# VH-VL binders against q9umr5: the designs that were tried, part 420

Target 1, 268 residues: q9umr5
Amino acid sequence: SYKPVIVVHGLFDSSYSFRHLLEYINETHPGTVVTVLDLFDGRESLRPLWEQVQGFREAVVPIMAKAPQGVHLICYSQGGLVCRALLSVMDDHNVDSFISLSSPQMGQYGDTDYLKWLFPTSMRSNLYRICYSPWGQEFSICNYWHDPHHDDLYLNASSFLALINGERDHPNATVWRKNFLRVGHLVLIGGPDDGVITPWQSSFFGFYDANETVLEMEEQLVYLRDSFGLKTLLARGAIVRCPMAGISHTAWHSNRTLYETCIEPWLS

## First folded at step 21 (VH-VL)

Design kh49 (framework fv_nofazinlimab)
Fold by ESMFold2-Fast, scan of step 21:
Structure kh49 (fold): chain C 268 residues (1-268), chain A 122 residues (1-122), chain B 112 residues (1-112)
Amino acid sequence: as target 1 above (268 residues)
Amino acid sequence: QVQLVQSGAEVKKPGSSVKVSCKASGGTFSSYAINWVRQAPGQGLEYLGYIIPIFGAANYNEKFKGRVTITADKSTSTAYMELSSLRSEDTAVYYCARVDFDEYGSYGMDVWGQGTMVTVSS
Amino acid sequence: DVVMTQSPLSLPVTLGQPASISCRSSQSLVWRDGNTYLNWFQQRPGQSPRRLIYKVSDRDSGVPDRFSGSGSGTDFTLKISRVEAEDVGVYYCMQGTHWPRTFGQGTKLEIK
């Protein structure tokens, strides 16, 4: 039989977005128990990420307990950051494949067409004033806003991303790293035509330097220091990179070719 | 100078709802958080919640969650606070106040509206 | 919630004399950026609150220099070096660091 699959949605999203993904899984792995977590839907996706992590943790514990052979996570967009934190805070997770579907793993810095509906294009350079404040950090979007021109503010003010990436010290960092390293496979998916995640290489742990030049995962301090285990996972052969062009942000969970190429092989 | 101008006094019956407006003039509305604070007659200040208009999203004090709704209309630079299921204990002056996200980090309510008296009585 | 405790609650002062108001928080108000988001407000009779001080000791534009704020961590003080008639009113401390934002219970300053 196949391991259960747990799906975590993204910003302004709900379980309905994954109907095509569920069809694909049913076709290729019939009998798989798929649970799409129906928490923090729509505007509730703006709640602080640590609050979301706690809620999702409470939902995944009984699912993992019933599956001693392990489970798979498919985590879309902002949901990929929730899953990153889940894997770090849970001493007892039994996740085999963590499939990160176009998630801003090193953060977000850009006003794409999608995000212009939330804030004006001209606000990209000024969002740091809002996000790196006590008020701003009470919203999920600001929890992973990573302004490369104010890296000092990001490191000090971020309540979430800087901590889970080990970019700022935390008393639990050693335990979080140990827990994260229990994962069987880290499958990273994303692409240049996403149109929302900026830079798109954030889905692969790449990010802008101060000149807005993208540095890939292997050039990042978090990788070089092995802050939460990326270098160890890569050496173990546990990191899979699956970039695909031609896919917009809202299409990652509904593209059959993407599913067959990047997701299907990791669902045992 | 930035000013916040609130709507006029309201008299409401128990169980009804009230919606108070707060119109900003001057400055950049999108760079604010608009906070709502109330003050019962002869009492201190009590925090209700706030909205960041640019996100279109609000956070509510747990004490009022489920009864309070804060919204903003960027086209008119106006924030609204709606409180439902009114009780006599909700009789208070309701204030809006700006947090300005300027570069100096002055975070704290620096400009206040004139207040709106809401009286809840039978 | 963070509890803000002011003392005294009633402060009768002779004109021209100094006045001091204490504010104590149940938790540290230092945010992770190193800043302390402690504000002081003045509310004159029949008026809206007016911010006097932000970040413990920074004075708002137009606030006379006879008003000063000091303190750290959990203990804060607002001082008026020479009380004037227009200072009559209620003074509130307020923390912006923790959710939800909370105010002290207020200190009523009156002339003797």
Scores: ipSAE 0.840, ipTM 0.926, lowest interface PAE 0.7, mean pLDDT 91

Design kh5 (framework fv_nofazinlimab)
Fold by ESMFold2-Fast, scan of step 21:
Formats: structure tokens, sequence, C-alpha cells
Structure kh5 (fold): chain C 268 residues (1-268), chain A 122 residues (1-122), chain B 112 residues (1-112)
């Protein structure tokens, strides 16, 4: 009776990280079929995001086909960007709730304490040199690196985020927008104590301007132009914003209060 | 000026593995990528893969996936290419080359190592 | 994979005369940033490759101005205005735009 749930993990992550989330779902919605996709685990999560989108697409097609009443997506961190692209490239998706757990929807600009092992020192101001090249764009983290001091380079070089956000033109943009708008609910979750996603408001489509002042979703050109349907979804009442303080990046999928407040209501 | 110095020639038996080193000097190791290219005797150049040391992550040409591993040690500014399950067809000079990233983009392999001859014979 | 095709494969040239090498790609080499990541390398006998040209037409540091690159999309040319004895070697075009990076077969330039 409950719609199946498909879970997509994040950077350097695996299906094991969601054991608590599965317990919560089983307690509140017993009988729900939950599939945690075990593709692109660990270091494979560094593969280009378009490659990950293709792989996850192949995995979700049979699940969606077996659930004519619809499915829900729960997509964590980098996985939220994979799910954004899935919803745009699939002409026939039947997703009701797309639940985005602390995903950098407008990009990432910051090397936090939790990601310093990827970088020898703080490199945020210089990472654009690597990321905005053909070599850099062959790694997932560069696909959503959004340096607000080099926005022209981001727009020209981003092979993924600038395209799915409609910040750069693409031949498929009209179809991608139409497909994305098929979603029932866009549930955005994040918070100031995440410690990884920088700025944390990226999880809510907010982002830095050139002075590193955060502009919220409604002030973004992507929203104002309705590039992929955010303004239309908001007008429809289909966007849910659920910020919560006190939750670190690795705890979004294992905090019971977060689950009950932000996730549980959307798992019909 | 960045220089790349490779390890010496190797003679290996079929089925074994070889690990070639590429030590960088003269510039910040974290600011570039290291590519690996090979050249069989009398033949052209073939791309194996590359590593971006600051990510600690490499990409491999599909032809060599499962047999090639590229790693980097940031503390010694050294990149390594290991090729396993060696066949006679793997006999070649193996080169490392730097991909430098400037402010406006990466332009490809500008500094090359001297090459390491790997001979696979019984 | 993007196939890079060079012509001619053997290029005998008289000293002081011009030489021209063609390189064709099976797919456009224009990257999303508007740049074309087409490189030309020279390999002298017994030596490592040396980059001569990057981004189709930009000459690398220390490369003589008698070397020039041109082209767009899928068709590229390396020209040497006056061949000198030290130019003997194999010349390779290489694309950096698409994964995996690929090279042409090489053109052997010889003095006749």
Amino acid sequence: as target 1 above (268 residues)
Amino acid sequence: QVQLVQSGAEVKKPGSSVKVSCKASGGPFSSYAISWVRQAPGQGLEYLGYIIPIFGAANYNEKFKGRVTITADKSTSTAYMELSSLRSEDTAVYYCARVDFDEYGSYGMDVWGQGTMVTVSS
Amino acid sequence: DVVMTQSPLSLPVTLGQPASISCRSSQSLVWRDGNTYLNWFQQRPGQSPRRLIYKVSDRDSGVPDRFSGSGSGTDFTLKISRVEAEDVGVYYCMQGTHWPRTFGQGTKLEIK
C-alpha cells in the first residue's frame, strides 16, 4: 500500500549508511519496499555525475515500472544531484516525493573539516583551476564545484550542475524542465550545523554572490527565470523546506527527530 | 621549472606486475595532474590514465581497467603506475607527463618524464 | 573513443622547404568552454615527446616560430615554414577534450 522508496547515497558512501533510515521507515510505514542502490560506492562515487546518472537510471527503471502508483526518492548529499538529473532525463518517471537530504543543489564552495582528507590544505580559492578543465570535470566533486568568484568559468566549464540548473543552455533543457515538473513534491532538508555543505543554504537553492553573501532561492536567477521549474513548483505548493539545526552532515539519515519531522510525512 | 624523473628499466616475466615511479620536483605537486602514456617499440602513443593527487583519485582507460592502478604519494611528490597480469604486448616505454592547470584552464601535457622501458619476456 | 587520423604518415622534406601535417578527429574537439584542446607533440629519436602546440594554435614556451598550428572542429594542421635538420622525428596530434585522451598514429618527418 505504501509507495516503494529508492535511496541514493552520497560521496564516499554506501548502502550501509542508511540502516537507521530503513529502521525508521519500517517502524512508521511497515511493509514499505525500500531499495538502497549499491552503485558507485566508496571511491566509485568520484565517477562523473553523468556516468552515475546513467547507472542509477538503469537501476531505477525496473523499480518504477513495477510501481504504477508511484515511488519516492530519498537522495543524500551528492546523491541529491544525481536524483535531480534522473528526474530531468527520464520522460516517464513516476516519482511522488523527491526528498533531498542536505544536497548542494546550487553547488559547493568550501573545503570543510569533514572533507579535508580530499584536499591537502584549504584549496577553495584555487580549486577552480582544476575543476573547470576537461580533467577536473571527469570527477563528481568538480561537477558541482561552484566558485562564486569565477562564475563565468563555472558557467562555461561545468558539465553537470550548470546544465541541470538551467544556468547554461542545453538542447534538452525544455524536455528536462517538463520531466522534472512531473515530480509530486520537492522536499528540501538541510541546516546550519551540517559542517560539510558550504554554504548550507545550497540545500535550499540559496548560494553565494561574488561577495560571499548568501542569496536565497527566490533571489536566484535560476528561480526568477524558472529555468527548470522551481518557481512553477513553488506556485503549485509542491516545494517543502525543512531546515533543522544541530545535525552534522553524516547524521541526516540517522536522526529520528529529523526523520519524523521532515521525511516521514512525505512517504505515503 | 617542474621536472619529472622516472624509475629505471624493468624486465618482467609474463603474469607478473610492474610498478613505475615518477618523482616531481620544482613545483607544488597538488597543483597538477599526472598522466601515464605508453609506447610499444616502433609504435605510437597510447593513453593509460591519470591521477589528480589532491583528490587521491585516478581515471583509467577502459582498455586497462582491472590491470592498471595509478597512485600518488603527496609527501614525496611521487606518482606510481602499476600494471598487473603482464603480457608480451605490454612491452613498451612508459611515460609520465604533467597536466598543468592555469587560471583559465588546463592545456594538456607540457612536461614529460624520460620514460621507463618495461620488457615482458620469459 | 575519439579516433585521430594523421596524414601523411611519412613526410620526406628537403631542408629549408615547408612541411605540413594534417590531423582529423572523428568527433568535434570543441569543449563546452569554447576551447579546442588539440595538441601537437614532437618526438625526436630516442627522446620523450615534447609539446609544440596547445589549444590548436598556441605555441609552447621555447618552440621556434617556424612551427604553427591551425584548424577548427575536426580538421587541424601543423605547419613548419622552413624545415631544419633538428626537426627530424615523429609528430603526433593529441586530443584532450574527450575521455580517453587519444593520439594520432604519428607522422615521421625525414630529410630527403
Scores: ipSAE 0.821, ipTM 0.915, lowest interface PAE 0.7, mean pLDDT 91

Design kh50 (framework fv_nofazinlimab)
Fold by ESMFold2-Fast, scan of step 21:
Structure kh50 (fold): chain C 268 residues (1-268), chain A 122 residues (1-122), chain B 112 residues (1-112)
Amino acid sequence: as target 1 above (268 residues)
Amino acid sequence: QVQLVQSGAEVKKPGSSVKVSCKASGGTFSSYAIAWVRQAPGQGLEYLGYIIPIFGAANYNEKFKGRVTITADKSTSTAYMELSSLRSEDTAVYYCARVDFDEYGSYGMDVWGQGTMVTVSS
Amino acid sequence: DVVMTQSPLSLPVTLGQPASISCRSSQSLVWRDGNTYLNWFQQRPGQSPRRLIYKVSDRDSGVPDRFSGSGSGTDFTLKISRVEAEDVGVYYCMQGTHWPRTFGQGTKLEIK
């Protein structure tokens, strides 16, 4: 009846986090086959993002093959970056709606309340030294660390985000753009009260300049150059922006109003 | 400034496990990585893996996957390397080494522990 | 895995003479940032390894200027301009660019 839904979790997360989301989908779209991928759970979510992309790719291929009418992706937090790369590297994906739940699409820069619970000392000023090294780039957090005060290091050292955003050249860039543009809808969700994703506008392809002033998607070089297809998708009417205040990072997948407003309309 | 001090020599039976400690003094423990390297008697250096304490996560040489576990305790500034299912060929001196993240980009193990001899003997 | 090959494996030298050690990698050691993470270590008998050189040619603090590193891509050289008695030991190259990090077999430097 309805297209299957594939769910990709975030950092230090697992499939259990999505039990409310599954209940909402079952209530509004009964009969939907929902697969929450149990790969890279907990501390394994710190594995390099390209390794995670390979593992998730192997898991989604048979699901997509069984659904010739298409599938939907719901990708939470770090999982949204995994899904960005999946859509670029798969020359045969049949994704209709890619729903990005509070994912740092332009990167992360900040000592968030969530990270302070894990690490008592502020890491904002120091993390660039670790992340922009061969050692740091072997961990997922560093793959999307985007220090606006060390943009040259980010561009040169990022093994993942700078490449999938087309901020640094890659031999596969043209093919990745072509593949990404096959998506039916890019649904971006996020909000100012998230408390983890910093800046929260990263979920909408906005990000800090060198003065920590947020520039929105349309002011980004990646958009203006159409590096991976954002400008083309926007012109096609395929980008949906759904900001919502009052939702903390761990609540995006368990808020009924958010589901009804931002997710439900895109689950054909 | 930074010094790494390792636990003492161990003699283990085949099939058992060994856990070697590496205690750091000086500097900020969470600001660097700790790598583990071994050296069999009369042989060269072999890389096992490393941990970035601030992430609480390690990365391992595939050759030792499933047998090696590297952990860190930030409260005691101590890193640990545990190797299970020990074989005679695991007999070696095990070293911990600091991976520095300085302004010079010298990510090549600048400070080493004194080494811990692990002998696997039946 | 990147294979690191050193030559010679045994290097007898006369005091005051130059010594040269070669290191070759099975693939390029240039990282995406344009830097080459090739290191040289010295291990004196009974001691832990000591880093001499990082990033092909940069000397660590306290390392005498008679030690120099050079090379690019896959071919690297460590030179000692005038060998001293205290230089006896085993020398290793190590690549830090690729996972897993790998070492050469070692070159044993001995006084003739």
Scores: ipSAE 0.844, ipTM 0.930, lowest interface PAE 0.7, mean pLDDT 91

Design kh51 (framework fv_nofazinlimab)
Fold by ESMFold2-Fast, scan of step 21:
Structure kh51 (fold): chain C 268 residues (1-268), chain A 122 residues (1-122), chain B 112 residues (1-112)
Amino acid sequence: as target 1 above (268 residues)
Amino acid sequence: QVQLVQSGAEVKKPGSSVKVSCKASGGTFSSYAISWVRQAPGQGLEYLGFIIPIFGAANYNEKFKGRVTITADKSTSTAYMELSSLRSEDTAVYYCARVDFDEYGSYGMDVWGQGTMVTVSS
Amino acid sequence: DVVMTQSPLSLPVTLGQPASISCRSSQSLVWRDGNTYLNWFQQRPGQSPRRLIYKVSDRDSGVPDRFSGSGSGTDFTLKISRVEAEDVGVYYCMQGTHWPRTFGQGTKLEIK
C-alpha cells in the first residue's frame, strides 16, 4: 500500500545511522519497504559524486522497477546531492517524494565541527586551492565545495554541483531538466542550528554572494533562469520547505518531531 | 624545501604484501597530495594512485584497485603504499611524489622520493 | 584510459644540437578550468624522475632555459635548444587532466 522508501546516506555515514528513521516509518506507515542503500560507506563516501551516482543508480533501478506506483527518496546531507543527480540522469525514474534532509544543494562554504574532525585547522579560505584542481575533484567534498570568493573557479572546476545546478552548461542539460521535473514533490528540510551545512540556507537553495550575504532561492540565477526546473516546480506547487530550528546536523534522521512534521506527510 | 624519503628495498614472495613508506620533510604535509608511481626494470612509469592527507582518503588506478591501499599519518608526515597479493610482475621501483596546491597550475609531482625497489621472487 | 604516445622512442643527438620530442594524447588535455595539465619529466640513469615542465610550457625552478614546452589540446612538444651531456636520460610526458593519470612510453635521449 505504501510506496517503497529508498534512503541515501551522507558523508562518513552508513546505513546504521538511520535506525531511528526506520523505526519512525515502521510506526506510522507499517508495511513500508525501506531500503537503506549500503554503498559508499564511511571513507568511501569521499569517492567522486559521479561514481557514487552510478553505483546508487544501479541499486535503485530494480527497486523502482518493482514499484509501478512509485517510490520515495530520503536523502541525507551529501546524499541529497547524489539524489539530485539520480533524478536528472534517470530517464525512467518514478520518484514521488524526494525528501532532501539538510543537504548542501547550492554547495558548502564553511569549516564545521563535523569537518574539523578531518581538518584540525580552518580550511575555509584555502580549500579552493585543493578542490578546484583535477586531483581535488576526485573527492566528493570538493565536488560541492562552493567558495563565494572564487566563484569563477567553482564554475569552471566543479565536476558535479555546477553542472547539476545548471550553473555551467552541459550537453545533457535539457534532458536532465526534463527528467528532474518528473519528480512529484521536492521536500527541502534544514535549519539554522544544523552547525555543519554552511550556510544552512544551502539546504533550501540559498547561498552566499561574494560578500557572504545569503541570497535565498528566488534570488539565485539558477532559479531565475529555471536551469533545472526549480521555478517550474515551485509554480506547480511541488516544492515543500520545512525549516526547523533546534536540530543539529546528526539529529535530522533521529528527531521524532521533525519526522512527524516534515517527513511523515510525504510518505504516501 | 620539501624532501621525500622512502623506506629501503624489499624482497617478497609471491602472494605476500609489501608496505612502502614515504616521509615528507619541509613544507606543510597537509597542504599537498602524495602520488605513487612504479617502474618495472627497463620499463616506463605507471600511476598507482594518490592520497590527500587532509581528507584521509585515497583514489586508485582501477588496474590496482582491490590490491593497493594508500594511507597517510599526519602526525609523522608519512604516506604509505601497501600492495597485496604480489606477483612477479609487481617487481619494480616504487616512487612517491608530491602534488602541490600552493600555486595554480603547478600541480603534478614536482618533488619525488628516491624510490624503493620491491623484488617479488620465489 | 587516455593513451599518451611519444615519438621518437629513441633519440640520438649530436652534442650542442637541438632535440625535439613529441607527445600526443588520445583525448584533449584541456581541463574544464581552461588549463592543460601536461607535464614533462626527465629521468637520468639511476635517478628518480624530475619534473621539467608543467602546464605545457611553464618551466620548474632550476630548469635551464634551453628546455621549452609547447602545444595545445592533444599535440605537445618538448624542445632542447642545445643538448648538453647531462641531458642523457629518458623523457616522459604525463597527463593530469583525466583519471587515471597516464604517462607516455618514454623517449631515450643519447649522445651520438
Scores: ipSAE 0.801, ipTM 0.904, lowest interface PAE 0.8, mean pLDDT 91

Design kh52 (framework fv_nofazinlimab)
Fold by ESMFold2-Fast, scan of step 21:
Structure kh52 (fold): chain C 268 residues (1-268), chain A 122 residues (1-122), chain B 112 residues (1-112)
Amino acid sequence: as target 1 above (268 residues)
Amino acid sequence: QVQLVQSGAEVKKPGSSVKVSCKASGGTFSSYAISWVRQAPGQGLEYLGHIIPIFGAANYNEKFKGRVTITADKSTSTAYMELSSLRSEDTAVYYCARVDFDEYGSYGMDVWGQGTMVTVSS
Amino acid sequence: DVVMTQSPLSLPVTLGQPASISCRSSQSLVWRDGNTYLNWFQQRPGQSPRRLIYKVSDRDSGVPDRFSGSGSGTDFTLKISRVEAEDVGVYYCMQGTHWPRTFGQGTKLEIK
């Protein structure tokens, strides 16, 4: 029988967005118990990420307890960051495949047409003023805003991403690393035509340097220091990279070819 | 110079709701937050919540959660605070105040509206 | 919630003399960036509050240099070096570090 699947949505999203994904899973893995978590829907997705992590933790505990053989996580966009923190704070998780659908794993730095209703045209260069404050850090978007021109502010002010990436010290860092390393497979999905996640390589732990040149995962200090286990996972053969061109941000969960290529093989 | 101008005094019955406006002039409305603070007659200041207009999102003090809603209209540079299920203890002057996000970290309520008296009585 | 405690609550002072107001927080106001988001406000009778001090010791533009803030961690002081008649009012400390933002009870400064 198939391991149950838990789905975590993204920013301004809800469980309805995954109806096609559920159809695909039902077709290829009939009988799979799929739970799409309906917490922090819509505008509630702007709540601080640590608050979301606590809420999702409470929801996943009974699901994991009922599945001694393990579970799979499919986490979309911002939800991928929630799932990263969840895997670090749970010392008893039994996640086999963590499937990250176009999530800004190293952060976000960019204005997109998709986000322009939230931000004025010149916002990306100035958003650091809002985000790296106590007021800004009370909103999920600011929890993963990573301005490469103000990296010192990011490191000092980030209440979430810099901590879970091990870029800033935390008392629980060693335990978080041990917990995250329990995951069976880290499946990273993203692509150049996403149009929202900037840089798109953030979905693969790549990110801008101070000159806005993208450095891939293996050149990041996070990887080189093995801060939360990326280098260890890669050495174990546990990291899967599945880039795909031609897919916009809102289509990752509703593209059949993407599902068959990048998701289906990791559902057992 | 940024100025905040609030709507006029309101007299409401218990159980009703009130919506107070705060119109900003000068500066860029989307570059700061608007906080809401109240003061009962002869009492101190109490924080209700705030909105960051650029995100279109608000945070509320747990004491008022479920009764308070803070919104912003970027096209008119106006923030609103709506308080429902009014009780006599909600009688207070309600203030809006700006939180400025400058590069020196001077965060705090540096510009205040004139206040709106809301009286809840039968 | 962080509790902000001011003392004294009533402060009669002779014109031209110094005045000091204490503010204590129930937990540290140092934020993860190393800054301390402690503010001081003045409210004159019938007026809106006016911010005097932010980040413990930085004065707002237009605030007389008679006003100074000091302190660290959980213990803060607002000092007026020479009280003037226009200083009559209620003074509030306020923390911006923790959610929700909280104010002290207020200190009423009066000329005796």
Scores: ipSAE 0.783, ipTM 0.896, lowest interface PAE 1.0, mean pLDDT 91

Design kh53 (framework fv_nofazinlimab)
Fold by ESMFold2-Fast, scan of step 21:
Structure kh53 (fold): chain C 268 residues (1-268), chain A 122 residues (1-122), chain B 112 residues (1-112)
Amino acid sequence: as target 1 above (268 residues)
Amino acid sequence: QVQLVQSGAEVKKPGSSVKVSCKASGGTFSSYAISWVRQAPGQGLEYLGYIIPIFGAAKYNEKFKGRVTITADKSTSTAYMELSSLRSEDTAVYYCARVDFDEYGSYGMDVWGQGTMVTVSS
Amino acid sequence: DVVMTQSPLSLPVTLGQPASISCRSSQSLVWRDGNTYLNWFQQRPGQSPRRLIYKVSDRDSGVPDRFSGSGSGTDFTLKISRVEAEDVGVYYCMQGTHWPRTFGQGTKLEIK
C-alpha cells in the first residue's frame, strides 16, 4: 500500500542515525518498506560526491524496479545533494516525494560545528584556496563549498554543486533537468537553529550574496532561469517548504513534531 | 621557509608493517596537504596517496588500497604513512612532499622530505 | 590512470649545449578552471626530487632561468638552454590534474 522509502545519510554519518525516523514511519505508516542505504559511512562520506552518486544509484535501481507505484526519498544533510544528483542522472527514476532534511542545496559557507572539529580555528575565508583546486575537489565537503566572496572560483572549480544547480554549463544539463522534473514533490526542511548548515536558508535554495546578505530562492539566478526546474516545480505546486526553529543539525531525523509536521504528510 | 624531516631507515621482514613519519616546521601545517611518493632502487617515482590535515582525510592510490594508511597529528605537525603486509617489492625510498595552496596555484609538491629507506628482506 | 610518457629516456649532452625533454599525457591535463597542472622535477644522484616548473611554464623560486617549460593539452617540453655540470640527474614530468597523480618514467641527463 505505502510506497517504499529510501533513506540517504549525511557527512560523517551512518544508517544508525535513523532509528527514530524508522520508528515514526512504522507507527504512522505500518508496513512501509524502509531501506536505509549503508554506503559511504563515517569518513567514507568524504569521498567525491559523484562517486557517492554512482554507488547510491546502483543501490536504488533494484528498489525502484520492485516498486512500480513509486518510491519516496528521505535525504539528510549532504545526502540531500546526493539525491539531487540521483534524480538528475537517472532517466527512469520513479520518485514521488523527495524529502530534503536540512541539506545545503545552494552550498555551504561558514565555520560550523564539523568544520571546527576538522580544524581548531576558523579559516572559512581561506578555505576557497584548498577547495577550488583539483586536490580539494577530491573531497565531498569541497564539492559544495560555496564561497560568496569568490563566486567566480566556485563557478569554475566546483565539480559537483555548480553543475547540478545549472550554475555552470554541462552537456547533460537538458537531460538532467528533464529527469529531475519527474519528481512528484520536493519537500524542503530546515531551520535557523541547525548550527551546521550555513546559511540555514541554503536548505531552501536561499544563499548569501557578496555582502553575506541572504537572497531567497525566488531571487536566485538558478530559479529565475529555471536551470534545473525549480520555477516549473513551484508553478506546478510541487515544492513544499517546511522550516522549523529549535532543531539542531543532528536532531532532524529524531524529532517527532518535525516528523509529524514536515515528513508524515508526504509518505503516501 | 617550510621543511619536512622524515624518520630514519627501517629494515623489515616480509608480512610486517612500517610506519614512516614526516615532521613539518615553518608555515601553517593545516594550510597544505602532504603527499607520499616512493622510489624503488634505480626506478621511477610512484604516488601512494595524500592527506589534507584540516579535513583529517586521506586519499589512497587503489594499487595500495587496504595496505596503506596516511594520518596526521596537528599538535606535532607530523604526517605518517603506514604500509602493511610488506613484500620484497615494497623495498624503496619513501618521500613525503608538501602540496601548498598558494596564490600562484602551484599546488604540486614544492617541498620534499629527505626520504626514508625501507628495506624488506628475510 | 593517466599515463605520462617521456622521451628520450637517456639524454647524453655536451656541456654548454641545449637539452630538451618531451612529456606526453594519455589525456588532456587542462582542468575545468582553464589551468594545466603539469610539473617538472629534477632528481640529482642521492637527493630528493626538486620541483623546477609548475603549471607548464612557471618557474619555482631559485630555479635558474636556463630552465623553461612549454606545451599545452597533452604535449609538454622541458628545455635547458645551456647544460651545466650540476644539471646531471633524472628529470620527471608529473600531472596534478587527475587522480591518481602520475609521473613519467624519467629522463636521465648525462654529460658526454
Scores: ipSAE 0.829, ipTM 0.921, lowest interface PAE 0.8, mean pLDDT 91

Design kh54 (framework fv_nofazinlimab)
Fold by ESMFold2-Fast, scan of step 21:
Structure kh54 (fold): chain C 268 residues (1-268), chain A 122 residues (1-122), chain B 112 residues (1-112)
Amino acid sequence: as target 1 above (268 residues)
Amino acid sequence: QVQLVQSGAEVKKPGSSVKVSCKASGGTFSSYAISWVRQAPGQGLEYLGYIIPIFGAAQYNEKFKGRVTITADKSTSTAYMELSSLRSEDTAVYYCARVDFDEYGSYGMDVWGQGTMVTVSS
Amino acid sequence: DVVMTQSPLSLPVTLGQPASISCRSSQSLVWRDGNTYLNWFQQRPGQSPRRLIYKVSDRDSGVPDRFSGSGSGTDFTLKISRVEAEDVGVYYCMQGTHWPRTFGQGTKLEIK
């Protein structure tokens, strides 16, 4: 039989968005128990990420306990960051495949049409003033805002992303790395036509340098220092990279070809 | 220079709701947050919550969750605080205050409205 | 929630003399950026609060030099080097570091 699948949604989203994904899983892996977590829906997705991690942790513990053979995670957009932290803080997780579906793993630096709260004139360059404050850090989007022109502020102010990426020291870093390394497979999915995740290579642990030139995962300090285990996972053959063009941000969970190519092979 | 101008005094019955406005003039409304603070007669200051208009989202003190709603209209540079299920204990002056995200990292409530007296009487 | 405790609660002062107000927090107010978001507010009778000090010791524009803030971690002080008649009012400390934001109970400064 197939391992259970736990789904974690993204920003301004809910469990309803995954109806097509559930259909695909039922067709290819009939009998799979799929739980789409119905927490932090809609505007509640703006709650601080550490608060979301705690809530999702409480929800996944009983599911993992009832599945000694292991579980799979499918984590969409902002949900991929929740799952990153979940795997680090849980001493006893039994996750086989962690499928990160267009998630800003190295952060976000860009204005998009999907962020309707932004003014027509780009506010990207000034958002650091809000995000790198105690007020801004009380909102999830600021928890992973990564301004490449103010990297010192990002490193000092980020309450979430800089810590889970090991970009700033934390007393729990060694334990978090050990926990994260228990994952069987890290499946990274994303693409150039996403239109929301900026740069799109953030879904593959690539990111802007100070000149806004994208450096890929293997050029990042977090990889080179092996801060949370990326280099170790890659050496084990446990990282899967599955880029696909032609898919917009809201279509990753409802595209059949994407599912068959990037997700289906990892749902043992 | 930014000024915050609040709506006028209100007298309300227990169980009703009140909606106080806070209109910003000067500066860029999208560059700051608006906090709401209240003060019962002869008492200290109590924090209710705040909104960051560009996110369209607010944070509420748990003491008031379920009763307080903070919103903002960017087109009129106006923030609103609505408090429902009013009790006599809600009688207070309600203040809005700006949190400016300036280059000096001053953060905090540097500009305040004049206050709105809300009286809840049975 | 972070509890902010002020002392004294009532402070009668002779004109021209110095005044000092203490503020203690139940936990450290140092944020992860190394800054301490401790503010001091003045409320004159019948007026809105006015911020005097931010980040422990930085004075707001227009605030007289006679006001100074100091402290670290959990122990903070507001000093007025020479009290003037216009200083009558209630003074509040406030922490901005932790959610929810909390105020001290206030110190009423009065002329003797």
Scores: ipSAE 0.807, ipTM 0.911, lowest interface PAE 0.9, mean pLDDT 91

